# VHH binders against Protein SAR DEFICIENT 4 (SARD4): the designs that were tried, part 5

Target 1, 283 residues: Protein SAR DEFICIENT 4 (SARD4), of Arabidopsis thaliana (Mouse-ear cress) (q9fly0)
Amino acid sequence: QNYTVSSPSSLLLMPSWSSSSSLPYMGVKLVTYFPHNSSQNLPGIHGSYTLFSSTTGQTLATMDGTVLTLYRTSSVSGLGSKILARDDSQVLIMVGSGALAPHLIKSHLAAKPSLRRVIIWNRTPQRAQELAETLSKDPQHKEISFDSHDSLDQIIPLGDIISCATNSTVPLVKGEFLKPGTHLDLVGSFSHEMKECDDNAIQRGSVFVDNDTAMIEAGELAGAFERGVIKREDICGNLVELIKGDKEGRKSSTDITVFKSVGSGTVDLLTAQLVHETYLSRC

## First folded at step 28 (VHH; from t1 with D61K S100P E101S S103D)

Design n12
Fold by ESMFold2, fold request of step 32:
Structure n12 (fold): chain B 283 residues (1-283), chain A 121 residues (1-121)
Amino acid sequence: as target 1 above (283 residues)
Amino acid sequence: EVQLVESGGGVVQPGGSLRLSCAASGFTFSDYELYWYRQAAGIERELIASIYSGGSTYYVKSVKGRFTISRDNSENTMYLQMNSLRAEDTGLYYCAADYPSGDDWLFYDYWGQGTLVTVSS
């Protein structure tokens, strides 16, 4: 739920709960967006997560919501690429250079140790260059080449894994430039108006989702269904089905795989539970 | 409320020039990264030019050398000077704005409604 505070500032509420006895918690992620904060050298987005007992209603913890979201989101994408991307993948294309980008890069590098080259593109090329420079100085990645590039269309054909984390409402990744065997990771689109790829990418790919709400919330998928580009029954599976082995992932080295994630309150709650229980074990 | 209003579109002959304006209100204009997009019939919108809060610019190949993006922070207005216009430049031109917070994936860009440019002989 999104509320305008004073334009363009807003408050976003993202509640979650479970009836499972193994997850006796409920909570809410609170996010504020204050874009004028740049004049004060403050971040424009701030977040908090409040965790409650679902048994008693007691408040158990308040946590940094933005950091929790960054780790949770990148972990889901990393798991997707671990299952779906080719094991011999060499080149990662990162589309977007926001706060999620370094986390996604790290998660994909961990998921596919064969990766050796990361090329970053951003609509603001200076931000992509700055991120590439920062990552190049990290001793944990000394064997990885980090670069930026100002033409997305020119680097897409190089990518074995392409990860997108943008707020775009205009398609960025064109399916005509995807080479056979590419894994496309779509993180940014979580509403009807957002899309990070065109219909050609969806049509060419074997499409997987993190959970079934992606079929409603992701603009790339909802729009593709409405235009008849793909049917709901053509979605190859969700993340749980892939982990359990109920659905097959990549079938050949030439398949294009597409993983669309929109996040879930359940994953937020599980992550918050893990943080809380880890903290208690250290007290 | 946030508002972006394009103006300056019209009909022009090949080789001609137009200047588009994007008047902005409802946000701190100088903090935002600004963009021009173009949409020809049957094609999805495409980014054609960008101007960053620090003043740096970017252009796609098809317009580089012919188009110039600029901003006037005192008037809260972005411009696109279009020279040497060609028939393929015909389309709806949109301005867009985004805040460079690094957490872009949670919030939408702001968009104008578009201004039509027709290059005809």
Scores: ipSAE 0.013, ipTM 0.488, lowest interface PAE 8.0, mean pLDDT 84
Fold by OpenDDE, fold request of step 32:
Structure n12 (fold): chain B 283 residues (1-283), chain A 121 residues (1-121)
Amino acid sequence: as target 1 above (283 residues)
Amino acid sequence: EVQLVESGGGVVQPGGSLRLSCAASGFTFSDYELYWYRQAAGIERELIASIYSGGSTYYVKSVKGRFTISRDNSENTMYLQMNSLRAEDTGLYYCAADYPSGDDWLFYDYWGQGTLVTVSS
């Protein structure tokens, strides 16, 4: 549910629940979206999460919803890449240097131990450079080379994995520059107007989604259907089908794979469960 | 009300020059990073030039050495000087402005409506 507070500011409520004994919880993510906060150099998005017992209805925990989202989003992307990207992937291109970028980089490095180089791009070169420098000082990533580049088009052909975390309304990743065997991870778009890659990228790739909502909400896919670039039936599968082995992932080392994720309340709930139960185990 | 209004587009012969302007109003122009995009017929919109905080600039390879982005904060106007124009430069040109923020999601705060540039012999 989305509520307009004062255009363009809004409040989003994202509830989820389970009656399964393995997931006996309810949860609600509250997100406030205030884009004009940028004029004051403040974040425009704020998240809170409340976890409840599905058995008793009792409030169990409150969490930082923004941080929760960063971890669950990057984990899902990492898992997608674990399944779909080549096992000999060496170069990760990070498109965007916002709050999610460090988490995506870390999740991919964990998911694909073959990675050795990370190249970061941002529309503001200084921000990409700062992130690269910060990560280069991390003792956990001594074997990884971190760079930044001011031209996305020039580095796209170098990427074995390209992860995008932007809410751009113009296509950033151009399909014509994708080399065979590339895995394209799309995380940023969550509306029909947002589009991180062009139609060529979608057409060239085998497209997978974290869940079916992506086909409705993500501009890269919804728009592609409307423009006749691909059909809904051309979507190769979702993350659960991939995990279960019901759908085949990468078929060849020369395939281009595309993974579009939009998130879900269920993943938020699973993440909250992990956080809560981990906390209890340490008390 | 916030507005970005492009002007200066028109028809020019190959090898010719044009200077585009983007007049801004309704916000503190001097605090914003500035961008020029273009969209050719049948092709998706692409970034061609940017000017960032601190004065650094970016140019897409196809226009580098030919195009120059600049700004006049006293006039709340950004410019794109286009020299040695080619047929492939034909398209609708858009200006955009964005305030640097900590969350750093790639969302442009403001867009113009575009001005048409046609390069033909």
Scores: ipSAE 0.020, ipTM 0.531, lowest interface PAE 3.3, mean pLDDT 92
Fold by ESMFold2, fold request of step 32:
Structure n12 (fold): chain B 283 residues (1-283), chain A 121 residues (1-121)
Amino acid sequence: as target 1 above (283 residues)
Amino acid sequence: EVQLVESGGGVVQPGGSLRLSCAASGFTFSDYELYWYRQAAGIERELIASIYSGGSTYYVKSVKGRFTISRDNSENTMYLQMNSLRAEDTGLYYCAADYPSGDDWLFYDYWGQGTLVTVSS
């Protein structure tokens, strides 16, 4: 739910809860949008998550909502690549250099230890170069080559895993440049107006989603359905179905797999629960 | 409140030149990264040039050496100087802006409405 506070500023409320005895929590993610903060060199978006007991209503924790979102989003993408990408993947292409990019890179590296090279692209190439330089200094990834490149179309054919985290409303990844066996991870498109790949990528790929609301909210999918490029029944499965074994993931080394995520309140709640329980176990 | 208005489009012969302008209002122009996109008939918009808030520029291969992006922060205006125009440069040209803070999660780019460039003999 979004509330206009003082135009153009707003407050967004995203509640979540579970009645399961194994997840006896509820919570709310609170997000503020203050676009005039640019004049004060502050981020325009701030977030917080508050966790409550669903049994008593007691407040249990308040967490940084931005950090929570970065970790849960990257973890979902990492799980997607763990299940769907080829185990012999060597090259990761990161499309976008925003706050989510370093977390996505780290999650994919953890999911596929065969990865040895990361190439970063951004619309303003200096930002990609700066991120690559920062990551190169991390001793945790000493065996990983981090680079940037000015031409997305030239590096897409090199990628075994391609992760996109942008706010783009214009497609960036063109399906004609995807090589067989590529895993395409689409994170940035969480609204109907956003899209990070073209219809060719959707047509060529076996498409999976984090949850079924992606079919409504993701511009790559909703738009493709409206244009008749793909049908809803052509979606190969969601993350729960893949984990349970109800749906088959990658069927061959030459398949192109596409994982589109839009996020869910359930994942927000689970992540907040895990953070809280991890903190308590240390105290 | 936010406005981006393109101007300077028109009809030009192959090999000719045009200069496009993008007048901006409603935000702190100097803090934003700016872009030119092109849309030919029947295809999606494509990024063709960008200019970082610090002034560094980028061009796609098809326009590099022929087009020059620039910005005048005192006039809140971005430009695209287009030289050696070709038939394939025909299309609608859009300017766009985004804030460089890495807040990409909940923001859209700001967009203009486009200006038409036709390269025809």
Scores: ipSAE 0.018, ipTM 0.505, lowest interface PAE 7.5, mean pLDDT 83
Fold by OpenDDE, look of step 28:
Structure n12 (fold): chain B 283 residues (1-283), chain A 121 residues (1-121)
Amino acid sequence: as target 1 above (283 residues)
Amino acid sequence: EVQLVESGGGVVQPGGSLRLSCAASGFTFSDYELYWYRQAAGIERELIASIYSGGSTYYVKSVKGRFTISRDNSENTMYLQMNSLRAEDTGLYYCAADYPSGDDWLFYDYWGQGTLVTVSS
């Protein structure tokens, strides 16, 4: 549920529940989206998560929903790369340098140990540079080279994995610059107005989604359907199908794979379960 | 009320020049990074020029050497000087502004409504 508070600001309620013995929980994520907070040097997104027992209804835990989202979102993207990106991938292009970028970088690096170089781009070049410098000093990434670049178009052809985490309404990644074999990870868009890549990228790629909601909510896909670029039937599979082996992922080293994720309440709940049970195991 | 209002568009012959203006109001203009976009018919909107914090500029390859982006903070106005115009420069030109702070997700805080530029013989 999405409630407009004051355009373009909104309140999102994302409940999820399970009665399964393996997931005996309920949860609700509350998200406030205030994009104009940037003018006040404040974060635009705030999240809270509450975990409940589906057996007793008791409140089990409250969590930082923003942090929870950062971890689950990046993990999903990493899993996408693990399955769909080439195992010999060496260069990661990070499009965007917001809060999610460090987590995505970490996740992709974990998913593809062959990665050796990360190039960061941001609409504000200084932000990309700062992030690259910060990560270059991180002991966890000593084997990785970090750079920033002012021109996205120039670095796109270098990317074996391109991860986008923006709320751009203008396509940033242009399909014409994608080299064969590229894995394009799209994380930022969650509305019809948002679009991180152009139609050419969608048309050239084998498109996968984390869940079917992406085909409805993501501007890259919904718009592509409307424009006749691809059909819904052309979507190659979702993450569960890929994990189960019901759908084939990458077919060749020259394939371009596109993975669009929008998240879900179920993934939030699973993440919250992991956090909660991990905590209990340490008490 | 926040407003970005583009002006200066019109019809011009190939090789001609135009100067677009983007007048801003309702926010601290001097603190914002500024952008020009354009959208040709049947083509996706594209970034063509920007001014970042510190005064650095960006130009898309197709306009380099022909277009110049500038700003006058005292007038709360951004400009795009367009020289040596070509038919392919035809389109609706938009200005945008974004505050370079906080959680930068490449969300533009403010957009104009656009001004039409037609380059035709």
Scores: ipSAE 0.018, ipTM 0.440, lowest interface PAE 4.8, mean pLDDT 91

Design n12
Fold by OpenDDE, fold request of step 32:
Structure n12 (fold): chain B 283 residues (1-283), chain A 121 residues (1-121)
Amino acid sequence: as target 1 above (283 residues)
Amino acid sequence: EVQLVESGGGVVQPGGSLRLSCAASGFTFSDYELYWYRQAAGIERELIASIYSGGSTYYVKSVKGRFTISRDNSENTMYLQMNSLRAEDTGLYYCAADYPSGDDWLFYDYWGQGTLVTVSS
């Protein structure tokens, strides 16, 4: 639920719960959205997460919701790419250089050991360059080449995996530049106005979602349905179905796959569980 | 004229076996990837098995270990061997063929008319 505190500022409550013995928890993500904070050189989004026992109702842990979201979001994308991208993928194109970009790069490097090159693009070239330089100094990524580029269109054909983390309302990734075998990871859009790729990309690709909410919230998909680019039933599957083997993933090495992710309270809860139980195992 | 014609369907008891055939004509069969679909009453059509370029195969989880897809290019025929059949396997089974272009995931080039498989005691 979304509560307007003082327009345009709002409070978001995102609860999730499970009574399963394998997930005996409740959780609530609290997000404050204060877009005018930029005038004070402060972040506009703040997140907190509280984990409860679903058996006793006790508070078990409180966590940084922003950090939790960065990790769970990037992990889901990485998992999607692990399943859908080719195992011989060598080049990762990172579209956007915001807070999520470093995490997405790291998750993909973990998910696809065949990756050797990362090329970063941002509307502000300097930001892409800075991120590339920062990551190139990381001792954990010695075998990876990091670059930035000014032209997205020129590097799209080089990408085996293209990950987008922007809030762009203009399609950045053009389908005409996608080479056969590319995996397109879409993370940034969460409204009908946001669109990180064009209809051609959607039409050329086999489209998958992290969960069905993506078909409602993501501008690339909702708009595509409305425009008759693809039908809702043409969505090839969600992440759970892929994991279970209920849906086929990539068909061939020349297939273009598209993975749209919007996140869910369930993934937040699972992530919180992992954090909490890992902590308990070490104390 | 291009044709895919399924055969081999029928009534079988749970635990029984059937072998479906799909005879192809009118196109270069050996160049195509092959698919078996099924549609149960009131349920959407689902992919159950595939043979891709290079000979790799795919099976949906519910049929893994029980069903086997194969092809004979000399006879222009694909097969689906179904063992340990269950009531839930009841449905209309379709074969399909598609050229591996990488951009035809929404539209298969050719479809059969289907053959009915009924698993009941």
Scores: ipSAE 0.000, ipTM 0.226, lowest interface PAE 14.2, mean pLDDT 92
Fold by ESMFold2, fold request of step 32:
Structure n12 (fold): chain B 283 residues (1-283), chain A 121 residues (1-121)
Amino acid sequence: as target 1 above (283 residues)
Amino acid sequence: EVQLVESGGGVVQPGGSLRLSCAASGFTFSDYELYWYRQAAGIERELIASIYSGGSTYYVKSVKGRFTISRDNSENTMYLQMNSLRAEDTGLYYCAADYPSGDDWLFYDYWGQGTLVTVSS
C-alpha cells in the first residue's frame, strides 16, 4: 500500500502475518520516500520493520527496514539463480548500480561459485565504475574480476547470469542479445509501468516468478500478457514449487531462464523473525 | 510540484541543427542525474544521452559526436544540441531526471511530456 504524504513524498506500508501456529509473528514494513531530502543532506528513502508476537500482540523488535529489504530481496534472487542458472556460469552482468546491486552481486556469487567476472552497467556510467572499484577492493572477492562498461548491448551476449535492479520504464535487456543458456534475473519491475527487458526476452525465456502476484504486478509480465506475447499458463512455476520439486527448473544448458521477483510480505516476516531470533541467541 | 518541460522541437532538413531545452522545477536540480530519451514511431523509448550531477556525460553510439548534452544548474535547465541531423533522428524527445542516491529501485524517474523532432526534406 502506497500513500502520498505530500507530493512527491510517500509512505509505503507492507503488513504481514501468518495464520500458521508455526509462525507466531506478525509485523509491518514501513518505507518513506522523501526525494527533496537531498537539500537537507539526508537520504531520500528510510525504512523500518516492526515485529510483534501474533500470540500476545507484544512488540518484539524494531529493525532497519531498508537493510532488511535489501538482504531478503537479494537472497531471493540468489536462490533463483542457484536453482535456475547453469552450474558452469562464469560471467555475471549487473544492470543497475543502486543500493541493491552490491547485495545482488554477493548473492549470485554465493549461489554460483563458478562465477569469475562481474560487469556492471548503469545509465550513468560513473556510478557503475564507482561500484566496480569499490567491489574490487573487497578482500572477500579477491578472485573475482569487477569491471564497468558503458554499452549494455555489447555486454549482454557475454552474460551467463544477468541481474537487473533498476526503476526503468524503458526496456534495457533486449532478448535478441541473450545467448542460449542465460539466466535473466529481474528485480526492479514491481509495477505495471516498469520494465527491464523487452518482449523478446520474455518470449524466448522459460519464465519463473518468486510468487504468483508477479503475474499481476510486474510490468514486463502483465504487459506481455496484455500484448499476447505469452499466456499466464506459460509461466513455468514459482519459487516454492521449484523448491518442493513440483515444477522442473532449467531443462537444458541452452534454455534461457527468466526469474521475476516482486517481493512478498511473507519473506519480509521470515527475514525479520530470523534477525530477531539471531539477536536473541547472541544475548 | 515537480515539472520537466521540453521545448525546441520542430521540423528540420537533413544535416540541420536543433537545440532542445528541458526546464525543471520542484526539486533540487543540481543533485539529479538528467537524461534525454528518444522514441521513434513504433519502437520503445531509448536512452540517447545522460549528464551526471558532476557534469560528466554519456552518449549512445548513434548520436555520439553529433549531439551534445549540457546543463545549466543556475537556470535549472538541461540542453541537447543536435547537429548533423538525419532522418532516423525523427522522434519524440523526452527529458528525465533521477535522484542519484542509489536507492531509486523503489521509485520512478520524473519525466517530461516530450518535444517532437522531425527530420525531413
Scores: ipSAE 0.013, ipTM 0.488, lowest interface PAE 7.8, mean pLDDT 84

